# Designs tried in a protein design chat: VHH binders against DNA repair protein RAD51 homolog 3 (RAD51C). Part 19

Target 1, 363 residues: DNA repair protein RAD51 homolog 3 (RAD51C), of Arabidopsis thaliana (Mouse-ear cress) (q8gxf0)
Amino acid sequence: MISFGRRKSPAIEETSLATSVMEAWRLPLSPSIRGKLISAGYTCLSSIASVSSSDLARDANITEEEAFEILKLANQSCCNGSRSLINGAKNAWDMLHEEESLPRITTSCSDLDNILGGGISCRDVTEIGGVPGIGKTQIGIQLSVNVQIPRECGGLGGKAIYIDTEGSFMVERALQIAEACVEDMEEYTGYMHKHFQANQVQMKPEDILENIFYFRVCSYTEQIALVNHLEKFISENKDVKVVIVDSITFHFRQDYDDLAQRTRVLSEMALKFMKLAKKFSLAVVLLNQVTTKFSEGSFQLALALGDSWSHSCTNRVILYWNGDERYAYIDKSPSLPSASASYTVTSRGLRNSSSSSKRVKMM
Below, E stands for the ipSAE of ESMFold2; O stands for the ipSAE of OpenDDE; V2 stands for 0.75 times the mean of E and O plus 0.25 times the DockQ between their complexes.

## First folded at step 6 (VHH)

Design f02 (framework vhh_enristomig; at its last look DockQ between E and O 0.28; V2 from the best seeds 0.00; counts 0 for: pae E 4.3 > 2)
Fold by ESMFold2-Fast, scan of step 6:
Structure f02 (fold): chain B 363 residues (1-363), chain A 123 residues (1-123)
Amino acid sequence: as target 1 above (363 residues)
Amino acid sequence: EVQLLESGGGEVQPGGSLRLSCAASGFTVSSNYISWYRQAPGKQREWVSTIYSGGSTNYAESVKGRFTISRDNAKNTLYLQMSSLRAEDTAVYYCARTITTAYELMHGYMDVWGQGTLVTVKP
């Protein structure tokens, strides 16, 4: 029976209310913020240190930035690092800080971004699996545009590599999404210029297309050779911040006879992608076809290569139909809880599923 | 206007060497990705080697260490130096300029293929 973090040990003395209040009042906070913490029940350092910045912000009715600074101050004020609860809170805080600083690429669907922790994570390999027609290529194109959103607009200011194995890349669609992105950026930077005297960003849709490196690969041997060359290519083009493979499995499903050799080659490619993601601080997005199977009481999505491939990726997102609506599900992640979000594919790219108000109402 | 023209093919003994040339017109070799492909009798076309705009090179596993891709910017010409030739290298060899960005694809810049040059490694 492990009691730490689950139940109180009989040897742990409960802190008195007067002592708890004294501890919280030692933090160098404004009286208003301090009052909000006390009112929310956060009266001692241990109660503050054991909670996330998001939970603290909601409970005390303060901003997440204020909550993060409070957690930082609480951690700095604690000199008894041998306490298990304080050590656990420090570890969780370090992990939270790393997660908050990790660059992410927006999908332009805020509901999808929310379940992804803010968007597609850099330094990670994310697999996006789905049936034909669900929008995998649409998401790939969207990410190849959105990685280019300048830092002034909250983006990475990077370039994209798009590896196309099926000929599914529609350049006219990439232009449409680029045009929408430019319009959105112009509106945002115009607002920031007017109200905050920020510099306006000038970017044309044609510039966005020029910043998508496009590789058409027609065989698994060509795919392997390109993957092996990517480190050199990215070393020459260090502004690349996303690599999209559409699809990762196409040539390996059709042209590969030896299943054991196929597994070894795919695992080696996955390791190379992980190495690239870590070395160059970029996102790798692997698009994969899945088949939908119906089991009694639920739909189950089967990967084209099976579940062993999922261990080669940091995150796995499954796209599926729920009636006429598209959904994404976080199937596997070390840091993200299982969750679903709806999305829609519009003329402007991926957006929240709000194309009809009647879909939100019970009519 | 935009053309690739191969030359240098012929008959060679196993273990021999041969240099293929590919003359480019209507674009500059140094600014593009240029590849060599081959098609053996009764088989599908396979990729052999690429030289990228920055000068880095890539090779199919079957030709690594035996073939060398290079370019002469002054002559606007691509080369494939082949050594230690085998019967399995018998094929029509093509040079090709491939699309490098979505911008080029949007403006109708299609892949350009040469006419091919036959290499026969005699038994």
Scores: ipSAE 0.571, ipTM 0.792, lowest interface PAE 1.4, mean pLDDT 77
Fold by OpenDDE, look of step 7:
Structure f02 (fold): chain B 363 residues (1-363), chain A 123 residues (1-123)
Amino acid sequence: as target 1 above (363 residues)
Amino acid sequence: EVQLLESGGGEVQPGGSLRLSCAASGFTVSSNYISWYRQAPGKQREWVSTIYSGGSTNYAESVKGRFTISRDNAKNTLYLQMSSLRAEDTAVYYCARTITTAYELMHGYMDVWGQGTLVTVKP
């Protein structure tokens, strides 16, 4: 009676495949390119890194230049595992890669994400200024939803703080955007499940709304007090990955008679946000109004409360109208070049403008 | 589980003082907006006072100058110091955590409510 010992097949291999599929999503690629890669079967960094640029271009139906950039990104991501360089000194190259590898929050507009270097960066303060109606609040709400996208879907899986100073936050709008986000995730995970047996992410729009901490601020005093309390709040809510202030200067325009004091308080507030961003690896988004100033014979867009804030924000984005179309412009960044992108505000949230999709087909 | 428990209610004469307490569990009082409400017999519940996470305070006009909302962070407890009490202040007093999430906002500003404590102002 020969007892055939059932060799327990090692459970180790299934966990490695799921982790490898997650790696390709970490590449700062456009959704279109990412989709093409996945469709071509390139789901892990190792698979990408092992293929030639020409083969990758062919297989994914992308340009050789795009393939080269993807390979470069993949190789950079693979190499960061092994070389423990010496005692705390980071070389400039490593620093650059670390900065590039910083988690970013997508805007759901790929064109906008592209000029932002992949999206809103954590550990930085990003000021977004624009005229009334340009969609600042829409961007804020979108980011409060998108920060929650699970890591499995290429997001941060975080929570949001939304500070509303103007009463502009519309929960119905947040729900619409959340619903759209869930649909997008379902589509993505459904595809991944079908092709890669990946687990389906089940998020409900209501869950997304539960993960947006909402604060209504009705005075500059309250705003100051809240900002001073944020460190404690965030320490108790470690899953928070974005703080949105809509808008940062609203209470300081109407209620402050002393301009010098106002400037000081705002500067201090900005410093606090910078500290929070770094300490907790948060994205801080400060929505601001833009005013027109007449300078050198022309009307120029200027941020409300002057340039003194410029030193306190890492990135500055200006939203403006070009005819009937909305545009974002990188006004200031230490790492991003000046660039413009169009965006559209739809019932599903922020999206690429239709005009940008037509131009790509004609080339 | 998030809970609020009011205490300190009782009977007091007009012009008297009373201090209500609201002990919180499951969340930090200092990190949230918390309010006092009251409901008199046969009347609708009305807002009394709020202390914001930043420490600022607001009051209904009917209680302004007479009531003081405060908190003890170490005890995780909210207080309402009531002075110069009037017959019209007779009510069940509730503490509530105000809106903290967009979800709560969507559902009509659902608050976490305590069971209430009765304050009776009578000669």
Scores: ipSAE 0.239, ipTM 0.622, lowest interface PAE 1.2, mean pLDDT 83
Fold by ESMFold2, look of step 7:
Structure f02 (fold): chain B 363 residues (1-363), chain A 123 residues (1-123)
Amino acid sequence: as target 1 above (363 residues)
Amino acid sequence: EVQLLESGGGEVQPGGSLRLSCAASGFTVSSNYISWYRQAPGKQREWVSTIYSGGSTNYAESVKGRFTISRDNAKNTLYLQMSSLRAEDTAVYYCARTITTAYELMHGYMDVWGQGTLVTVKP
């Protein structure tokens, strides 16, 4: 019988439609893993779900553990999305899932995104606490960049507000992270242009920096006044999709002595952020400097803000050291189970920990 | 080069008025966020007022209703109209760029301060 020669990768042959290709970017994966999957031709959920974990690991040059987790994520995401598409008509079930599928902002660490349900959630106020040097500011900068990822690449195409109380925002670092993000997007858009005739997205690092509104606030009175003004500011800049406060408590421990009144003022501020997040469908991230110790099987916080503060934030994430590795723990969330994930801070931003792949033992 | 130059300070009686000016060069006031600060002798610097690039304004509670920030884009100048002055308003007043985009921050626009102008309200 007649031979047809070598076949192309199933992902390339099956993903001529832009919608199918874009679905692979929606997975909460690190940029390095995304790049490996795309290079191997795995650009949509159906192509990923159609192969074994060993085939995926071989083809993408990743560990079998990584391949297994990718398949698990791909099958779960595919089933949820496919159920809504199959019906074609909107019903009560679809409306409930749409509410639960609020937009999320990737952290660039897929393990962290996984415990966050896909990333930092819009319409929520998320507190991220930890000791100095654990990466709070790094996460804040990463989110300020990642919120700008175009919708064609799976992002929100938004802008950021960064409120800097400590002077810890390093613009050189933001540029570095923006450059890495642009490189990843250029690889993606170059691929899309070449293989699917889609328009190339030409976002430059300077554009990313221009879309970060930077507010340096030098006192608690200035901070309160700014928060009260944010509704008007965002009404004039409706593409804002993330507000980072770094850190929410700094001027209240340096410049503010009455601890009981401090808690009341901070709780009022957090409630204003909750209303802002809901009104404009944006994410609010409150960075908090606390001493987080893991001892005697429990976490200890150096600055307690009480139950009133706890009810003012939707989610609470604790960042901590476990040996020489950084970990994030979901401490409180109405929708997310308690879980931990490791992460690293690299020259290109946040990424999965390389040490997570060291659990393979050879006997 | 990028500069801010304050003027209009002086001595005034309680209840009196002054208008401070802040002339900018090397950048446009209409595309920037600019603030007034003040510092009394031996005290920490205190935020007074901000005007945003979109024209909206914000004030410290201690001056709200008495002070008005404004700008003249043709002269590239900001103003602080101070009225109902009190002894506690005695300070050196500075203008500064303190809110911008990260792009302008990278090019040094955020850390620009004037040299200050003294306002003295007699007890």
Scores: ipSAE 0.243, ipTM 0.628, lowest interface PAE 4.3, mean pLDDT 76
ESMFold2 (binder alone), look of step 7: mean pLDDT 80; pTM 0.804

Design f03 (framework vhh_enristomig)
Fold by ESMFold2-Fast, scan of step 6:
Structure f03 (fold): chain B 363 residues (1-363), chain A 125 residues (1-125)
Amino acid sequence: as target 1 above (363 residues)
Amino acid sequence: EVQLLESGGGEVQPGGSLRLSCAASGFTVSSNYISWYRQAPGKQREWVSTIYSGGSTNYAESVKGRFTISRDNAKNTLYLQMSSLRAEDTAVYYCARGTITTAYELMHGSYMDVWGQGTLVTVKP
């Protein structure tokens, strides 16, 4: 029995810590959750995989459901990097993980990210419907900023296309959210530099705005033309990882009288967006107006184009008011269970509300 | 040949109104994206409003509801009607031609290809 209290050299310790950080960064988690794990000292897959879900949840200040999913992902990821100690069942987990795990864009609201499976999924078309003032444009702007979070900070390191049909995009708001994002990244990279000697990432809020391609679309004809030319544009700008359309239906409600033709054209556009999402491995987010619909003695929110339109999108998220609180629910998804989450719109962008972790399924 | 010339600046009292003009030569305003920017002393240039070739408009949040951008195609002239003026509206106002390609251009106009000379607006308490 020999006990070594040997000091690690700074260079060896730096290399080991950088590797551990890179291991945690490889998990398909939101930057907020990843940041909490690293802040709690869980920087490597082995440190994550070796604890119970209850201990991880307490130490990282996350829910036990979040901790369980993190442990599941960490165990799958450990198998990918392990020697031939894993059996056939664990190899099956690795294969399923490789097929099902897609890069995701954080909303900066961890409760909303949780019901989305970690954030807005790449290779999917996600429709976000809601009444005016509920926060659709806020989410669109937030995603156009957050897609740019570098890989070192847990993001995609991508650029955004923002298609604005109503003039709803407010550059002062985009700047405000970009400033908050830069501050959050500076705090995170400062922590990683101090404790793990990681490279500091320096981005200015103006750089974030420069990486949002902005298209103002003033008619349905311009919208159709732009959608038809997006494939060429993205092939020339392959660092685009999100396309946001705010809103998808505005010009078709104002300028289009043939309802059957309107539905066909909009469905054709959604199919084109699906092809772009799959071809370039990017997220498409279609913002849509919702009207209140009376049904069976109560009121429910219905999308302006009705149920047939919803088949044209992978995921459908409905934003609604519950008293004075904003909520989002997963109305339709092939991979996500139906669930609701509260969110708040702050000066710094989307964040968790005071009702954090109290979720209710929609009936 | 291609020029933008601003006029209409001056001194106004808080709550007052003022109309700025921007005369274009060498191109047609109806075929282009034309924007108003302003620069206050000691600050960076900031975007105020844009009129797009199709006639749609956008406004900075700070001026929305108070300023109105318009054009007269026959006179090949752009206008900015300013109402409910505040001390913080004091700036040199510029008109600019260019395609807005990124959100960054909506703040400072870094990729505008033609700029006017500017016209000073002073809101005195």
Scores: ipSAE 0.385, ipTM 0.601, lowest interface PAE 1.6, mean pLDDT 77

Design f04 (framework vhh_enristomig)
Fold by ESMFold2-Fast, scan of step 6:
Structure f04 (fold): chain B 363 residues (1-363), chain A 125 residues (1-125)
Amino acid sequence: as target 1 above (363 residues)
Amino acid sequence: EVQLLESGGGEVQPGGSLRLSCAASGFTVSSNYISWYRQAPGKQREWVSTIYSGGSTNYAESVKGRFTISRDNAKNTLYLQMSSLRAEDTAVYYCARGSTITTAYELMHGYMDVWGQGTLVTVKP
């Protein structure tokens, strides 16, 4: 006699596999919260994971905080640790299994993609922290290009928003990476056309640049105003699948005297980014400068942000130097194990280090 | 009327210096970001430099370390100080008021907002 949300994706609720209808029961939630979710029509993980925290809180009559934690848990349970499908023509075979994998944005470094579960995940806020010169902006530009890789080539076929607080975005570099991406796509589609009669995809480097929305932000007040405007902008530009903020903290490091208020404002912005990620099924990448602290024989990276900030981001990746080599480390993630991967910055963008390439070629 | 008017162009020998001016009317330069662009004969327009409302600056790699963008808020005027000029710097130089919404393509190929008439810079022996 109880209706389980016929208006809320009945096809998802009434699956042929009866146990999947009640998969919300698998979440580590109190019986009262679980009951509220089910009575509101959120009976499967995918229905929960696709909704914003504000909509979930309203529909289930729970707090925004509770909704945020539920979405984090549901997203962890629904997310698949997919590998990157685009690393050249040799990965064409993996494309045949696209529908079995959650699409992710490749970094063009397969070793880095592997520790990320296949690349940067949509519906997540990923913080990438590192010292100046380590390649944060390089990764931001790379992701702004790679989000545009067509679905036929294993990408999202999306557009990018690049928010530049420091003036670090170099359009000549974006063009160089776009040219390399077009060459890689031409090689891949040529292989697929010859072997599988697939359609050729035509994309020019200039098209890639036209699909990166660029916002220069010169103060923390402009940054707050832009973040508040992004929901409307993205609703009018629904093809956006990544938002890059380079860097999230620049205007807050020197211009903000109240440290407690600064932390609160930054955490509030991260929550707004999480809402955008969930509502529009896009990736948010927050680039952040870090300082290195070495104590008790252990390597520690001190971010410019406090503990409350850490709870506002889904994943944290730390970039660090090991000698003269660049490495990335999964510092925090609900779904990814702690792991490290090397990467290099080349004229063509991010690629595997020479060590990784040599390992692949050794017999 | 909202207008931008460039001046200060001319002939200069290699290694020389020039200062370009861009006078704004109908709006306040300190409330907008303003860019310099150039177009050489037979080539596409290219971005040179930007000054943002807060006073921060950015430069194309080809001019970084040689050119300096600045503004005088009291005179409502932009400047481009060019030093160590080369033959490849020969172009018509434009100032333009930036759009609030731009793409990386527009950043490279220029904005469709307010443009000046241009001023010719010729680097000749």
Scores: ipSAE 0.398, ipTM 0.623, lowest interface PAE 1.2, mean pLDDT 76

Design f05 (framework vhh_enristomig)
Fold by ESMFold2-Fast, scan of step 6:
Structure f05 (fold): chain B 363 residues (1-363), chain A 122 residues (1-122)
Amino acid sequence: as target 1 above (363 residues)
Amino acid sequence: EVQLLESGGGEVQPGGSLRLSCAASGFTVSSNYISWYRQAPGKQREWVSTIYSGGSTNYAESVKGRFTISRDNAKNTLYLQMSSLRAEDTAVYYCARGTIVTAYELMYMDVWGQGTLVTVKP
């Protein structure tokens, strides 16, 4: 295949003029779908990533669902805008070690962190689904605080964007959690100063609140507009390391009549969040309400957006009640086994429950 | 009644300095996120600088190192000290309040001042 200028071109027998980059061959696609992409001229990851799912489906004569999966996969193959990631294939060993070394945001619940592989992963989109009242907003606030833990204390030293669609964010609660975080940091840095003569870090709860960029979004139109402008905002505030959306579906659940268009718009937003996570090496956390359904003789938790939405996120965590105790279950992850952990919500934020960690599978 | 009122604008030569003031009433500046925005003739409003409740500051790249945002809690007043002024700094300058900090989505700010004109002429 030969490329002229910056446009895709059909395969040509002349090997001495230019060599096409057949990056589409490196995607884990069926031979049929791969053949259709290449025949349509989509030979490099950038050409695939630059089109909408609708345009890709039309050009390659595939379903819009297949096109969306291809776009997701192509975007997962492009990280940090680095040319080295496009020019070289990663083996499974390198991928495992890269993922093992990725920075993670602690939840302040060590049992939950353990099933997450150390905390919420950067470069990933994590969906946290649960029934009303289970603690989704509590986790969102906790992560907005904990992303700011300094590198000297094992954290990311980053800032947070909190996008609030329901008005569920409580500044007084964020202050309580920030105060607990400062106390924990002072204890840790005091220990390190005394025993290892390390510099002691000083931070105030007010500083933590200042480092949360809070966006109140009152309609789905405002939500779409904000998401479209996040890349430029983050490019000017590169110390942002987490984006929380609480909740991703609220305005689409109540104010959106076309269900097919709703699913497409939400999937496109998730794809934009995935691009942000990869480009800026940050964590994206999408909070979502789930419904409890009785199906096939058992209780089943179903996401409000349906099964296709699950393919738009890297990790999916389901929060559920077991009696009077709160549990988190890893429903989907490329790197984490399915597992459950209990957690509790205290005046100091998320902590381990007194019943200790029991890895329980959701029935 | 919650209000913001800008003052201190005027005409200045390139390389000169000006200090803008923003007087707040009906709320406390130290308890809020307060930003400066500007709008040049024929252009959309753009974010200039923010001071957070605890005193931390942030700046647009175009003004970083030249402008300084500050506040006086006793006077309940916000300031923008502008130095090394350029022709492209000519604009109406606004202060705005909100719990929402944004460089692009002005619609999320809940209180705006009336503006003060800054003109940089050679």
Scores: ipSAE 0.000, ipTM 0.115, lowest interface PAE 19.5, mean pLDDT 73

Design f06 (framework vhh_enristomig)
Fold by ESMFold2-Fast, scan of step 6:
Structure f06 (fold): chain B 363 residues (1-363), chain A 125 residues (1-125)
Amino acid sequence: as target 1 above (363 residues)
Amino acid sequence: EVQLLESGGGEVQPGGSLRLSCAASGFTVSSNYISWYRQAPGKQREWVSTIYSGGSTNYAESVKGRFTISRDNAKNTLYLQMSSLRAEDTAVYYCARDTIVTAKELMSGRYFDYWGQGTLVTVKP
C-alpha cells in the first residue's frame, strides 16, 4: 500500500535522525573509527567534509593521517551524494532516456534483438551460456563485426576485443561474416543515398578484421594477467566498444585444483569486467558452457560459480536446442522480461530462423 | 622498438641438453609474460612454456619435467633450459612477448614478424 500525504511530526523527526546517521555509515570505515566520529558529533557527510584534518583528528581522537583519509573519502562521497540528491529527478529521467537511447549491438537476428531490448547492451556484462556446438563462438564473432557498424547505419562505430581461451576463433568465419556485413551496409547506404542523399559508407571486410583485437589465452594465470591489463589497453584504445571472452571458464575447468580459490578468482574477474563496462561505456560478453539436468528442467553451468558470480553479470542468456532449432532464453536480467527467440547460424552469420515471422530489419 | 633475439640453437644427440636465450629490448621481461613456442617441419606452431610477470611458470605437457623456463631481470633475457631431448623436440624455437594482433594480422600471418627468425634445434640420433 502507498500512503499519500505527510506523516506525523514525531515519525518525520525519527526518519530524519536515521537518515543523518546513515550518511556517516555510507563511508567504508572501521567500526572503531566510525564510532569515534559519531561520538565526536560527526554524523553526516557535510559536517565531516567541512572540517579540517587537524580539527577532526583532535575531536575524534584519531591520527592526522586517518583524519585526512576520512576527509578525502567524505569529500568524494559528499560531492557524489550532493549531485545525486540535487539532480535526483532529472538524473532519473535522464538515465531512463539514456537507457532508451543507448546504442546496442545488433546480433543480425531481429527476433533475438527483440528479446534483448534492441541488441546487446553497453555498460552491461552479458553472460551467454550454452552447450558445445550451439553457436556461442558464432555470436561472439558476429558481435565483434556488428559493433563496428557505423553510427550512420544505427551502430556504435566501435572496435572489438576478442579473448580466445579454447582456440575456437576462426578468422575465415570472421571474414565471411565481415563480407556479409559490408554487403548489408552497402545495400542500406545505397538506399539512403538514393532516397535521402546520404553519403555512402566505404568499408572493406579487411578493415573490419583490422578492428578486431585478438588475444589468445593459454592458461588461467595468463587470463588473470590479461584481465588486469585490459583497463590500460582500453584507455589507449577508447574506440573499443565490446569485449568478448570465449570462454570465461575453459582454463578454470581443466587446470585449477583449488575450487574455492577458483570461484573467488572468477568472481573477481567478472567484477573487473563490470567496472570496465561502466567506465568505458562498452559491452562485455562472457561466453560460458552449460549443461541441462534431465530431472530439474533447468540449465546449469559446467562449474558452480556461486552468488558473487551471479551478481557480477547484468544479464544471462541461455542458448539451447529445441529439436533441430536453436533458441535463446533471457534467464536473468534487471530490465528484460523472460522471453525466448529462435535464431539460425548461416554462412552470412546469425539470422532469423526460417520458422519465425519474417521482418525487414534496418541495421 | 620492441625486439626479441633468439640464440643458442644447434645440433644435439638424443638425451642431450641445450640452453636457448632470448634477448629483449624495448620492454622489461620482469613486467611482462613471455613464452617459448616451437614449429617443427610441416607442423603448426606449438606453445612450449610461459613465464609470467610474477615469476610463476607453465609448461606444455610434452615438455614438463624436461624443460625449464627462466629469466635474468638484470640482463633482460629469457632462457629455456632443455634436457632429455628427443627427436620430436626438433623445431625452430621462438620467444614471444604477449603481442596484441588484429584478426587481419592473424589471417595474413604477420604475427610471425614479432617472433623473429627463431633458433633451430636439431636432435639427431
Scores: ipSAE 0.361, ipTM 0.613, lowest interface PAE 1.7, mean pLDDT 75

Design f07 (framework vhh_enristomig)
Fold by ESMFold2-Fast, scan of step 6:
Structure f07 (fold): chain B 363 residues (1-363), chain A 123 residues (1-123)
Amino acid sequence: as target 1 above (363 residues)
Amino acid sequence: EVQLLESGGGEVQPGGSLRLSCAASGFTVSSNYISWYRQAPGKQREWVSTIYSGGSTNYAESVKGRFTISRDNAKNTLYLQMSSLRAEDTAVYYCARGYIQTAHELYGDMDVWGQGTLVTVKP
């Protein structure tokens, strides 16, 4: 047996009537921005699409840039409701708007989400590297939970694949984070039910655990075999919206003697992950154990995997210690500027550090 | 102290017109966004129209072009002018004051509601 997995038939049913009345809350916006729009009376796509960015910014007390982005998302959502006779013909502007309209997976740390452009991006491969103990597995578990946040709460309503090469996954920790997520969702949907008569979410922590497909991989051979069969597995489980590999390099450090061949095989696996991300519109997160060094203005990875590896990942995030505080740094991205954000690991999962004045709960 | 009071409802024939009023006391209408909602028998409450503190307006698609929201700041009163009325417009109409809490951005969408005024469109 190559792996240990848990499976349930999809049970997600969407209530269209409540969501059609409260269309604005389904836009891929932060909970704070969504709350401001709804509080200003912008509860449906037509009300948003009919105003100027200047009027929207004034009425919702947001920046004009934020208002412009919201209008783009609202207009894109309206256009997706009408089928064009020229199917599959897309210009660059439409492709950009499709990327901007895709929901992102929140980390439950708003400062980290901000440097990521709103959260972990779908259709991309994101590498997260850092020293042991910095929180890579914590982030992996958090994303496996948060991908399941229902569309009614602004999430993807998806399921997770967690590939564990080191045995670092703790089910008790996943349950603890799932419990916190359920509490946050109940608070948000309770507010929406009271003020907008929207449906309340009835997800239990046990349901969240059952929606994580856990694969324990004990060798590089098993890892390669699993990766080769993921396309078929995801085709049969189309609700999967994140694949987490913790860690991508562990068995290749222990069991692989040919350095050049190792780098080629790892690069080929990363390219397969990129194809899966694009084909199924899901996020791939590759966790990597590295030692960070700051040299000539850049961070360096402990394992030099060559140019092919660098091109196999869309985004690279480096986690590091600054004194006793944890930080994340955007090392490589085609669309994100270089930036750092602090985060903390609490009993309830990832949150903003105590130095942040703009704390927002995950919703 | 703070209250909203609707008036102007009644029976009207299809294609007819009605003007609803919403009198505010204890606060200034130009300092808040104010919305009209309606609830038909056996259906959920639905949003109809909003006038924002700055004076801009929005309408639900079902009433756009037929309804006009306005306010008279001197009289501290909101209006909803309804024209080309249809049987589907039959509902109790409510005026509601909106606010945003500075301490929590997700609280306090509508904090003051009127008692409602019934509009019945009969052939």
Scores: ipSAE 0.000, ipTM 0.102, lowest interface PAE 22.4, mean pLDDT 72

